# Designs tried in a protein design chat: VH-VL binders against Cytochrome c-554 (cycF). Part 28

Target 1, 133 residues: Cytochrome c-554 (cycF), of Cereibacter sphaeroides (q3j2p2)
Amino acid sequence: QDARQIERMIEGRHGLMTLMAHELGKLGGMAKEETPYDAEVAGKAASNLSALASVISPELFPKGSAVGEAEDSEALPAIWEKPDDFAQKISGMEEAAAKMQAAAGTDLASLQGAMRDLGAACGSCHETYRQKD
Key: E = the ipSAE of ESMFold2; O = the ipSAE of OpenDDE; V2 = 0.75 times the mean of E and O plus 0.25 times the DockQ between their complexes.

## First folded at step 16 (VH-VL; framework fv_bermekimab)

Design j3 (at its last look DockQ between E and O 0.09; V2 from the best seeds 0.00; counts 0 for: pae E 21.0 > 2, placed apart)
Fold by ESMFold2, look of step 16:
Structure j3 (fold): chain C 133 residues (1-133), chain A 123 residues (1-123), chain B 107 residues (1-107)
Amino acid sequence: as target 1 above (133 residues)
Amino acid sequence: QVQLVESGGGVVQPGRSLRLSCTASGFTFSRYTMHWVRQAPGKGLEWVAAIWYDGSKKYYAESVKGRFTISRDNSKNILFLQMDSLRLEDTAVYYCATGDYIGTYRTYYFDYWGQGTLVTFSS
Amino acid sequence: DIQMTQSPSSVSASVGDRVTITCRASQGISSYLAWYQQKPGKAPKLLIYAASNLETGVPSRFSGSGSGSDFTLTISSLQPEDFATYYCQQYYSFPLTFGGGTKVEHK
């Protein structure tokens, strides 16, 4: 695989995760009551998060982009060894984001209720498929 | 870096009061619902009580309701369990425990546990 | 209150065996179930949350499955460090409740 293509995919998935963290931070801040609940801000953040989650796909993880194979990669080889489980985790993240989209703009309690599944879905995928330091 | 340290256990007479403390560090204590979980010698785990991150809601197992009071001091990062009307069946190791999420429905599993403090009752 | 029934209460197994532990809830709890491992003299350690999600640092030989009222913890190939007692716990509603435990011990 072309080294420049691999670099672009790694940069792309890092950027995707950064944008998701940005939107998740807004929702998390309201859920923790660090910032005031605002239904319009919460609804928009959840909509953006759902859109970003839908872009997560195996295409962002080409062969040759694992930790130890490519510069700046944090992707574990398990992605390519367990493709069915990886796809299932991606679907789980999309479903959790959709639940948050339905809940976030309703009220603070609804946002707080949906945060649990969203955090679990994010953690589940990263812990199996992303290297930790 | 997360640390939960229980204290206040010991050997006491049945029917007497005891106060357990749990000192928390390495995380923002005031963002977490806190729990007490106990384990009698040779027995399984039993959830005892929970208190919301801000202290506004408290929950108790039926076995301790009316006898135990959970409380917290968020300025000192301390969780308390006041144990009144102690009985022989209260003999156990008492753990404080918590998870990653604050104030949210159905997030009460425990990825952080203290080392436990032993409460032993002697008649 | 939701009662959690674990079976079996103990398992005698050898290194390399596949070990399966079952937990049944007295009512539907969706996927709000956790599994813990406890070794003598130590606090419990979280293995699985949300019925099937592996906690950080837990070996991949551990897996969880189930939804609703029937749940399973599987150790695909038992290792010497896996001899311990395992507990399920529901967090669907208060009061939080644990199963009675399953001791996995040497044959």
Scores: ipSAE 0.000, ipTM 0.507, lowest interface PAE 21.0, mean pLDDT 83
Fold by OpenDDE, look of step 16:
Structure j3 (fold): chain C 133 residues (1-133), chain A 123 residues (1-123), chain B 107 residues (1-107)
Amino acid sequence: as target 1 above (133 residues)
Amino acid sequence: QVQLVESGGGVVQPGRSLRLSCTASGFTFSRYTMHWVRQAPGKGLEWVAAIWYDGSKKYYAESVKGRFTISRDNSKNILFLQMDSLRLEDTAVYYCATGDYIGTYRTYYFDYWGQGTLVTFSS
Amino acid sequence: DIQMTQSPSSVSASVGDRVTITCRASQGISSYLAWYQQKPGKAPKLLIYAASNLETGVPSRFSGSGSGSDFTLTISSLQPEDFATYYCQQYYSFPLTFGGGTKVEHK
């Protein structure tokens, strides 16, 4: 891919993560009991999150889009060194998001249980493949 | 895959001390609250102690408070249980188990367990 | 402390049977209730969390229900591998506490 295409993918995945963070913020606030639990809000947020999560794919991470190769990239070279593991992390996150979608609108305890797996999935991927601040 | 391996169990005399260890692998140990749960022979399960992911909080069952100390070394992925002033009623298989992620979601149940290590007493 | 009263202590059943185990908390615990299965010589295995959510990999014949103080674990059709001891556990507050256990054994 050319430089412009790479930039678009970086922008795209950043936007995607931003939108996911927005939905996750709603769920997280409830899970941490910082905001009152609302089943409808939780359900909607979880649905949005799951949909967004499904968009994450290796296609958003083209070769040449690593830290040091492209501007604004936070993607570590390990992504391309371990493509199978990276794909597994994506799948794990998507599964966790689906679990959240099934649980969030039920009750607070269910939301919290699903958040445990979701947080772990997100953290696992970022720990390995995202540049640390 | 998540693995928890307990060690340090054995035969002890009443009043003595024993230190159990739990070596963790296959997950980010430093992000999880860890627990000790014990089971006396032929009896039910009893929660013993918990330690937050960063060691900032510790909780103990009343039956072991003041005698047992839970700790962890996140750099080595090891959970510890220092057992002092041991009593006959402490006879049990001791399990380490995973708990809450980053201690924020009130998920104090145990999704992964070790195989356990047995603590018994000499006559 | 929150006491968990589990019943029955034992139940004899046959393959294909519907098995119901109950757990009562001494106070309201919302849905902060987990169920475990334990086979002889093995560590417990998480079956259900948040009173009704099946842990990943747990067969659908297992189900949990209830909120507040009364909870139920149901095995819709008992399978040979289901003969074991089951425990409920509240995680509403520390200290964490378990029910006394229910042994499901062959009739």
Scores: ipSAE 0.719, ipTM 0.897, lowest interface PAE 0.6, mean pLDDT 95
ESMFold2 (binder alone), look of step 16: mean pLDDT 92; pTM 0.945

Design j4 (from z3 with heavy chain T33N; at its last look DockQ between E and O 0.78; V2 from the best seeds 0.68)
Fold by OpenDDE, look of step 16:
Structure j4 (fold): chain C 133 residues (1-133), chain A 124 residues (1-124), chain B 107 residues (1-107)
Amino acid sequence: as target 1 above (133 residues)
Amino acid sequence: QVQLVESGGGVVQPGRSLRLSCTASGFTFSRYNMHWVRQAPGKGLEWVAAIWYDGSKKYYAESVKGRFTISRDNSKNILFLQMDSLRLEDTAVYYCATGDYIWGTYRTYYFDYWGQGTLVTFSS
Amino acid sequence: DIQMTQSPSSVSASVGDRVTITCRASQGISSYLAWYQQKPGKAPKLLIYAASNLETGVPSRFSGSGSGSDFTLTISSLQPEDFATYYCQQYYSFPLTFGGGTKVEHK
């Protein structure tokens, strides 16, 4: 892929993560009891999060888009060294998001329980494949 | 795969000290709150202590408060339980178990992964 | 402290039976209730969290219900591998506390 295509994918995955963070923020606020639990809001946020999570794919991580190879990339080379593991973690994220979608609109305890797995999925991927601050 | 392996149990005399260890693998240990739960022979489960992922908070059951100390070494993926002034009623299998992931502020204090346990008994 | 009263302490049942175990909290705990299964010589296994959510890999014959103070674990059709001791646990507040356990044994 050319430099322009790589840049688009980097921008795309950054945008995707930003949108996911927005929805997760709603769920997280309720989970932390910083904002009152609202089943409808939680359900909608979880639905959005699940949809966004489904967009995550190796396609967003083309070769040449690693830290040091492309501008604004936070993607570590390990992504391309361990493609199977990376794919598994994407699947894990999608599953965790689906679980949240099933749980968020039921009650606070269920939302919090699903957040546990969701956080683990996010962390598992980022700790291995995202550049640390 | 997640693994928790307890060690350090054995036969002790009342009033003595014992240090249990739990070695964790297969997950990011430093991101999880950890717990000790014990079970006396033929009896039910009793929560003993909890420690936050970063060691910033510790909680103890009243029955062990002032005698037991929970700690962790995240650089080595090890959870500890220092047991001082041991009593006969402390006889039990001691399990380490995972708590919630990183959040700490969520009430998700249930245990999805457990070790095989280590037995602490007393000599007569 | 929140006391968890579990009943019955034991139940004799046969394969295929419907088994119901109850757990009552001394105060309201919302849905912050977990259920565990424990077999002899083994560590407990998480079955249900948040009162009614099945842990991944747990058979659908297990179900949990309730909120507030009264909770129920149900095994719709008991299987041979289900003979074990079951515990409820509240995680509404510290100290964390377990029910006394229910032993499901062969009739």
Scores: ipSAE 0.686, ipTM 0.883, lowest interface PAE 0.7, mean pLDDT 94
Fold by ESMFold2, look of step 16:
Structure j4 (fold): chain C 133 residues (1-133), chain A 124 residues (1-124), chain B 107 residues (1-107)
Amino acid sequence: as target 1 above (133 residues)
Amino acid sequence: QVQLVESGGGVVQPGRSLRLSCTASGFTFSRYNMHWVRQAPGKGLEWVAAIWYDGSKKYYAESVKGRFTISRDNSKNILFLQMDSLRLEDTAVYYCATGDYIWGTYRTYYFDYWGQGTLVTFSS
Amino acid sequence: DIQMTQSPSSVSASVGDRVTITCRASQGISSYLAWYQQKPGKAPKLLIYAASNLETGVPSRFSGSGSGSDFTLTISSLQPEDFATYYCQQYYSFPLTFGGGTKVEHK
C-alpha cells in the first residue's frame, strides 16, 4: 500500500467516524432529554447515520494503517487478525442503524429503545478494534 | 452468542439463606445493567431486583427489600442474588436478565436476554 | 407501584385466527411497555418494545399498539408456534411490573 494512499484512508475513516458521532450526538441528546425530542430531526439524523454506516468497510483499513504503523491511526491490529469478526461488527452497526431509522421518528421511547442497541453495536466494535484515547 | 447461566438454586428450609449466581458471556458484562426476575410455578413473572452496570444503583421489589441483596463482580462476569430470611412465597424459578446497555441508560428497562433459570423451593 | 391488568387470562384459538390481548396500566406510562412470549419450560422472549416496535427477528404478524395506559398485542394470523403465554411489562418506573399473562391455547 502506498504511504499516501494509507494516509488518505486514515483521513477518510476519521472523517466518517466524526460525521457518525455528529448524528449520534443529536440522537443521544434527545434520548437523554438534554434537547427536546423532535421527530423530523431524529428521523433525518437516523437516515444520515444509516448512510454513513453503510460506508464502513475493510477497505478503509488497509494493511499498514494500524496504530503504531501510521501517524494518526487509532486502529488496532485485531482488525487484520480477525477480519470475519470485524465484518460482523460492521454488519451489526448497519443493522442497528436501520433499526434506529425505523424507530427514531415515532416517539422518544422508540428512539431510546433503538439507541440502546445502536450504542451496544458501536461500543462492541470500538472495544475490540479502536485504541482508546 | 450471548449466554446467561444461573446456578445456586435448590431445596432449602424456610428462614435459611441461599446465594444465586449468574455467569455471563458473549457480551461486555460491565456495560450492562442486570436484573433478577422470578416466576412461581404456574404463575406469572415478577421482577425482583436490578443493579446498574457499575454497581452504583440497586433497586428491589417491595416483597424482597431487606432480605435480598443484588451484587456483581465485573472482573469475573458474575451477577449475584443473596437471599436471606427465605419464605415459602419465594418459591420460584429465578432468571437473570439483561439488554440495557449503558450508552442509553434511560427508560429502556426491558429484557432481550434471559438465562434458563434456577429453581428455588422448600422442603417440608 | 404501577399495576398491569392483562386480559383475557386465556384464549382458545385455532391456527389462522386473529388474536388480541390487552394490557392496562394503573397510571399513564407513555409508551414504556414491552411484550413477551413464553413457552413451557423456557425463558420469556421479547416481542415488542416501546409499545409498537418489533424486536429483531419477530415475525410481522405480531404488532403492538397503544400509549398512555391502554395497550394491545395482536397476532394477525395465529401460527402453530404461537401457542404460548404472553406478558406485558411496564418500564416507566421502578418497580418494574408485569401483567398476569394470557395463555393462548389450541382449541
Scores: ipSAE 0.605, ipTM 0.853, lowest interface PAE 1.6, mean pLDDT 89
ESMFold2 (binder alone), look of step 16: mean pLDDT 92; pTM 0.943

Design j5 (from z3 with light chain L96Y; at its last look DockQ between E and O 0.61; V2 from the best seeds 0.00; counts 0 for: pae E 7.4 > 2)
Fold by OpenDDE, look of step 16:
Order: structure tokens, then C-alpha cells, then sequence
Structure j5 (fold): chain C 133 residues (1-133), chain A 124 residues (1-124), chain B 107 residues (1-107)
């Protein structure tokens, strides 16, 4: 892939993560009881999050888009060294998001419960494959 | 992998003291509220005590309040239970377990990981 | 304190049977309810959290339902490895409390 295509994918995955963070912020606020629980809002946020999570794929991480290879990349080389593990992490994220979608609109306890797997999925991937601050 | 290993159990005389330890590994210990849960022989489970991830809060079952002290050393990944003025009814296997999970700022409260337990019994 | 009443205390069943265990809280606890499985000489194992969420790695034959004060654990088709004691636990408020347990034994 050429440099322009790589930059587009980097921009794409950054945008995706930003949108996911937006939806997660709604769910997180409720889970932390910083905002009142609203089943409808929670359900919608979880649905959006699940849809966004499903967009995560190796296509967004082309070779040549690692830290040090492309501008504005936070992707560590490990992504391409362990493609199977990376794919598993993606699947894990999708599954956790799906569980949240099933739980968020039921009650606060269920939403809070689903946060464990969701947070773990995010952390598991980022710990290994995202550049640390 | 997450591991919790209890130690310090044994045979003790009534009125004496005993200190249990739980060594944690395979996870960020300092992010979890930790618990002690006990089980008398042939009986059910009984929650004993909880300590916040940073040790700022402690909770006790009424049955052990004033006698037991829960503490932790996050630098060493160890949970403690100081048991004073022990009674025969304290006979049990004592489990340490992970409780509240702190990821960012939200929490969960159920016990997803348990140690193998350490037995506390009494001599005649 | 919140009391958890679990029933039955024991149940005899055969492989393939549907097993239902009930847990009632003395007050409303929303879905802050967990189910555990314990085998002799072993620590409890988390099966279900938030009343109906299946813990990762737990077979789908296990399911939880209910909210408020009445909860149910169901094993749709009992397997040989499912003979054990099961406990419910509320984590709505301290002190955390467990049900009395249900021993699922071989008929």
C-alpha cells in the first residue's frame, strides 16, 4: 500500500477509537454512577459501541503503519509479529461489546458487570499493541 | 494467569491470634478490592472482610468485627487477615478472593478469582 | 443485612436432567447477584454474575434469571461434572451474604 492509503487507515482507526470512546463514555458515566442510569440511553450506546467494535479489523492495520513507519501511528510492531493473537484480541473486543449490548439496557448492575469484560478487552489489546504514553 | 495463594492457617488455641496471608500474582493487585471468605467444615460460605484497592476502606462481618483486621501491602501483592481473640466458631477454610475490580474508575463486586484456601482449626 | 434464602438445600438428579435452584433476597437487590459452583475440597467457581451474565468459559447449559428479589439458576441438561454445591451471593450492599447452598447429588 502507498503512503496515502496507510495514512487513511491510521486516520480511520483513530476516528473509530474516538467514536468508541464517545459511546463508552456514556456507559462509563452510568457505571460509575456519575450520571443516572437510563436504560434507553445505555442500550443505544451499547448498540453503537458494538457496531463500531465490529469495524475493527486487520484491514485498519496495514503493514507499514507501525510506530516509526508512519506518521501519527500508535500501533506497535507486535501487531504484525503476532497476527493471530491480534485477531483474537479483536474477536475478544467484539464479543465483549456484544455482551454489553445485551446487558446495558437491562439494569445498572448488568451494565456494570459487562464493563469488566469490555474494559479487559480494551486493555488487553492496548497493553500489547498500542504505544504507551 | 491469576493466582491467589493463602497461607498461615493451622491449629490454634482459643483466645490466641493468627495471621493469614494471601499472595497474589498474575494481575494488577493494587486495582482490586480484596476479600476474605470462610467456610466452616461441611457448612456454607460466609463473607468475612473486604479491603478497598488502596486500603482506604475496610468492611467486616459482624461475627468478626473488633477481632479481625484486614490489611494489604500493594508493594508486595499480599493480603492479610489478622485474627485475634479466636473462637471455636472461627474454625474454617479461609479463602482470599478478588472483589471490586477497578478499571479506570468503575467497579465490579463479585468474586471472580479465589485462592485454594487455608484451614484454621483449634486444639483441645 | 440482606438474607439470601436458597432452595432446595439438596436435589438428587440424573445426568441429562433439568435442575433449577432458587434464591430469594430479603429485599430488592436489583441484579447484584452471583452464582458459584463448588466441588469438594475446592474453592468456589464463579458461574454467573449480574443475575444472568454467564462467566467466560462456563458452559451454556448454565443460565441465570431474575431481578429484584427472586433469582433462578438453571442447568438445562445436567452433566457428570455438574454434581456439586451451588451458592448464590448478593453484592448489593455490605455485608455481602451467601445463600445456604444447594447440593446437587447423583440420584
Amino acid sequence: as target 1 above (133 residues)
Amino acid sequence: QVQLVESGGGVVQPGRSLRLSCTASGFTFSRYTMHWVRQAPGKGLEWVAAIWYDGSKKYYAESVKGRFTISRDNSKNILFLQMDSLRLEDTAVYYCATGDYIWGTYRTYYFDYWGQGTLVTFSS
Amino acid sequence: DIQMTQSPSSVSASVGDRVTITCRASQGISSYLAWYQQKPGKAPKLLIYAASNLETGVPSRFSGSGSGSDFTLTISSLQPEDFATYYCQQYYSFPYTFGGGTKVEHK
Scores: ipSAE 0.296, ipTM 0.780, lowest interface PAE 1.8, mean pLDDT 92
Fold by ESMFold2, look of step 16:
Structure j5 (fold): chain C 133 residues (1-133), chain A 124 residues (1-124), chain B 107 residues (1-107)
Amino acid sequence: as target 1 above (133 residues)
Amino acid sequence: QVQLVESGGGVVQPGRSLRLSCTASGFTFSRYTMHWVRQAPGKGLEWVAAIWYDGSKKYYAESVKGRFTISRDNSKNILFLQMDSLRLEDTAVYYCATGDYIWGTYRTYYFDYWGQGTLVTFSS
Amino acid sequence: DIQMTQSPSSVSASVGDRVTITCRASQGISSYLAWYQQKPGKAPKLLIYAASNLETGVPSRFSGSGSGSDFTLTISSLQPEDFATYYCQQYYSFPYTFGGGTKVEHK
């Protein structure tokens, strides 16, 4: 991994997280009843979120890309200190996204039920592995 | 691990009062709406009251409205039920209950977590 | 106020039997329904939420179905530890209400 590759990975993972936040925001807005429930929109958002979660991989987090090592990085060193825990949290988020994909298009109650695990999985990873804003 | 422990049950006489407590641990209590659910001996479950995560909203079953007061102390992680003007039909095991909040709503819809219950018996 | 009518009130069954319990709401509640299992002297245990989603750690022999006003809990092959009382609960609106319960007991 050279310096240019590290920069590309930081940009890539930042964009990935931004897109995931976008899709999660649609689902969250419906769950909070801030926007009307729409089964088609919810189903597409959940499908997109599941696809985005599936591309999270260790190659997006090369050594030398932690906060303080590279410009614009927010990734805490814990990612490389506890790789098994990081992988488990990624897997947990992938599973929660898949459950949301199965539930989101059914009705609002089903979306709300799945949102509990999805929100917790996303928050759990960020609390441990991302520098707070 | 989430724990809910009720206390304050006992034998009471007509018109007397009782205060139940529920001590919570293993989660951020101030993010959760809390509930009381009761079950008379040999009978089904009856929802009694709810209080919003911040105490701003309270809801009661019609059978207890005006007689029971739900409250919480988020600094001590304690839920309360003040039970005034007790009646024979208030004899029950009282459970405190909650579940993970739905992201962004802080509302509990179904109960993942229950205490062991505290028995309130009415002596005629 | 939403009434939950649960049937039957009791079921006599043997290990291995398929058991079906129904719950009907007095109005539409979409999928805002939970199922609980309760054994004597114990607190209820959540089995199903959102009508059909299994809670973590619940065996796959339990399943829930339905939406709107008619709901079903199914135990595909009854096990000795499944003899208990089962309750449905709507969480569509306050006051939350429970069905009257179904006792599943040894034949």
Scores: ipSAE 0.040, ipTM 0.680, lowest interface PAE 7.4, mean pLDDT 86
ESMFold2 (binder alone), look of step 16: mean pLDDT 92; pTM 0.935

Design j6 (from z3 with heavy chain R31S Y101S Y106S Y110S, light chain Y32S; at its last look DockQ between E and O 0.02; V2 from the best seeds 0.00; counts 0 for: pae E 16.0 > 2, placed apart)
Fold by OpenDDE, look of step 16:
Structure j6 (fold): chain C 133 residues (1-133), chain A 124 residues (1-124), chain B 107 residues (1-107)
Amino acid sequence: as target 1 above (133 residues)
Amino acid sequence: QVQLVESGGGVVQPGRSLRLSCTASGFTFSSYTMHWVRQAPGKGLEWVAAIWYDGSKKYYAESVKGRFTISRDNSKNILFLQMDSLRLEDTAVYYCATGDSIWGTSRTYSFDYWGQGTLVTFSS
Amino acid sequence: DIQMTQSPSSVSASVGDRVTITCRASQGISSSLAWYQQKPGKAPKLLIYAASNLETGVPSRFSGSGSGSDFTLTISSLQPEDFATYYCQQYYSFPLTFGGGTKVEHK
């Protein structure tokens, strides 16, 4: 792959994560009771999040797109050192997102319950595979 | 962009030696395991050798053990294959290819980047 | 060593055809299986890794399936640029080994 293709993937994954964060923010606000619970808003946000999570794949992380290899990358080399683990964590994220989708629109307690797994899924991946600030 | 460029191939006599080189660019060479894969004319692909990112480990196909030596110079982004005691059955296009960084594991040693190859043949 | 048996060795097909290539490992290799495409005079190109993951830029008409010892590469609708030789490769353990290849040629 050429540098342009790699850059596209990096931009793609950044955009994806930004959009995911946006939806998660809605859910998180409700979970923390910073904003009133709204089943419709929660359901929609969870649906969007689940859809976005399903887009995460190793395809977005081509070789040559690691920190130090490409500009504006936050992807650690460990992604390519532990591809199976990386894939498993992607699956875990998808499952957690699906669980949230099933729970978010029911009631606040269910949303809060699903948030635990969702947060864990995000954290587990980022802790290992994203460059720390 | 990722580039691998092999060189050093040519016509050689049996029993002689030849040294292949692979110059890498467009990626952090020192972070990746590297491989040699060869292909005899009209035949399939055969893995030849692998070397860990820091050169600490080397693996060879049984067919080349004791005759071929894989090495690398990370300061120059070059992969080498020293071929000694060459045999007619070594006739092939030799490709360098990138591996992963999970050396010694069974996770992923697929080859996602390849050079154009360099041909090694023998004179009659 | 793990032997990879690939079949068929060749297949004649037409544009639009569904093409299926199989690869059998002499032992279980989980999903440590890659597929490559090679055109004459060119280096192989990675198509699929981990048995079913498409490499970046590979058309969706390509798909891989299987786990354990039996694997399949499928081209749902063969395109003119797909006429080539395809190889499977296991990376479950060293030595790394390839299948014998399958040449997809014009009918």
Scores: ipSAE 0.000, ipTM 0.587, lowest interface PAE 14.6, mean pLDDT 91
Fold by ESMFold2, look of step 16:
Parts: C-alpha cells; sequence; structure tokens
Structure j6 (fold): chain C 133 residues (1-133), chain A 124 residues (1-124), chain B 107 residues (1-107)
C-alpha cells in the first residue's frame, strides 16, 4: 500500500543524500587542503554530484513521509508547508552543482571558489527541511 | 591561524545604544555561522545571537529579542552586534564565536573558536 | 527553551583526583552537547562536542559520555592546568543554552 511506497521513497532519498555527501566530502577535503588536490578526482566527484542533484525533486518527498508520520524519516513538515521555497532550494542546489562541475577539474582555486555556493545550497536546505540532531 | 577580535565595548548609560564588532582572520569567514555569547561578571555563559554564513537567517535569545540586531559584512570579515535600549542586565563581556560551516559538519552550533571578549558596562 | 542543569556548582579537588561533572537537559537533546573549559580572564575553550568526541589537542584524560538528557564530563586524573570552570552547552535547538558552570578549584 501507500505506507510501503513511502518507506521505499524514504530509503531512496537517504541513499541519494548519502552518495551526495560522499562526493561532497571529496571536494571539501581538497578545498580545505586536508587531501591533495587531484583534478581528475575532483572533476569526477563534481560530475557525480551534478548527476545526483538532477535527481532531487519534490516527488521524492511524498505526503506522509515527514518526521512523525513515517518511520526513519528526517524530513521536516516545512517541505510541504513551503513548497515554493523547497523547490527554490532544490534549484539552487542543482545550479551550484553545475557551477562546481565547471570549476572543480580546472584547479584548486576554481574548486574553492565554487565551494561557497555549493555548501550554501546544501546547508540551507538541511537547516530548514531536515531534522537536526 | 584563526583569530577573532571583538571591539566596541565600553561604558554607556542605560537606554542608549552600542555597536560591537568582531574582526575575523585566518579562516574563510563567509563559510561560517557566527555567534555572540555573553558573560556577566562572575556569572555563567549566555548565548545571545546567531547569524548564518550569508546573513540570510538570524536567531536571538529571548532576553535580547527586539533590542539587539546581529549582522555581518562578508567583504570585510566583520561580525556586528547592534545593541539598542540597553539595560543594566546587559552588563557582560561579549564574545564572538564560530559556529557551523557551510559544509555541514557534525560540529553544528558548538563553538570551536572564540574571541577574547569586549566588556560592556554602565555608568553608576 | 531547553534548560541545562549542571552539577555540582563547585568541586574542591587535588592533582591526581578523578573529577566528574554532570549536565541534565530539560528534554532529550540526542548527543547535541558540548563541554567547555574556561580559565579566569580568558574565553571558553571547546573540549568535547557531540557528547563524547574529543576536540583536537585536548588531552585524553578528558572524556564525555551520555545521550538523551543526562551527560557526564570526566577528568580521569586532574592536572594543575585543569583548575578552571566547566560549562555544558546544548545545540539541539535554538535558543542555544549553557549549564550554570562547575568551578573546579584547588583543595
Amino acid sequence: as target 1 above (133 residues)
Amino acid sequence: QVQLVESGGGVVQPGRSLRLSCTASGFTFSSYTMHWVRQAPGKGLEWVAAIWYDGSKKYYAESVKGRFTISRDNSKNILFLQMDSLRLEDTAVYYCATGDSIWGTSRTYSFDYWGQGTLVTFSS
Amino acid sequence: DIQMTQSPSSVSASVGDRVTITCRASQGISSSLAWYQQKPGKAPKLLIYAASNLETGVPSRFSGSGSGSDFTLTISSLQPEDFATYYCQQYYSFPLTFGGGTKVEHK
């Protein structure tokens, strides 16, 4: 029924966010100079991140999948209370990922310059729409 | 090396205004949520306000809401606290502190770097 | 608002003693709890974040434990530089709040 479909969607978006965090971690480590810059690795990570961002859509967040409505959900009700703002955050994430894809494989300075917008898009969405620990 | 330096404290009269500044260096200021925390002489710590890395969101303790305004200038790496309608209970050392980065680490809202503080007091 | 109740308010201890400080939240805060050390005339210094994670450069004699609403900071063998005031702080939700502090002083 609807409950099982909701559970599968929650699992799917968790996996999506985990993969995005993995790619973002590689870019972030290079930006902070905690790992050596590698243009090929950075370019691949940014390409993967852009592809993952393009999959984010409101349909991955069906009604009934909020915290307190579905098991293991971390999605705050604000997603469904402010759909225009949520859509804008998704669009901002996709734009920031595309900017990073254009910059990351060029050099470290270009990667660092694009990281500001990318981190802002990720953090902005999580602050408003994800349960905080 | 990370450095936060507060300034603008001093002796004021109740009901007046004061603006505190915090100059940041040694890190990418525009990537961090910033905070003000205060400590009355001989007393404990009290969180006062927070501002997101880009200034888009601001949070205040109830004790200062409507009287204090937090702001930032990312082009100059300066954090501000505008304090209006000052009261005797606002007497404290005011610290600026770093909060969460835009990279969403697990350190959210714990304060890993602090300035040395600036004192705000009132004429007797 | 989440109130943080810290106990004790002070501890008289000697070098080598084991010191335990507790902090209780008025509601569950998961592990969103930090501990700070403050010496007179100085800014606080972060010791522990996420209830149990030691900040870089903090000696291993410091440890934190707990989850939910009850948390503990332990100093396994007090050193002369550990005489200070200690604060817990929740960062589960705004407004952020601190415990009242525990002064660890030389016996």
Scores: ipSAE 0.000, ipTM 0.520, lowest interface PAE 16.0, mean pLDDT 83
ESMFold2 (binder alone), look of step 16: mean pLDDT 91; pTM 0.933

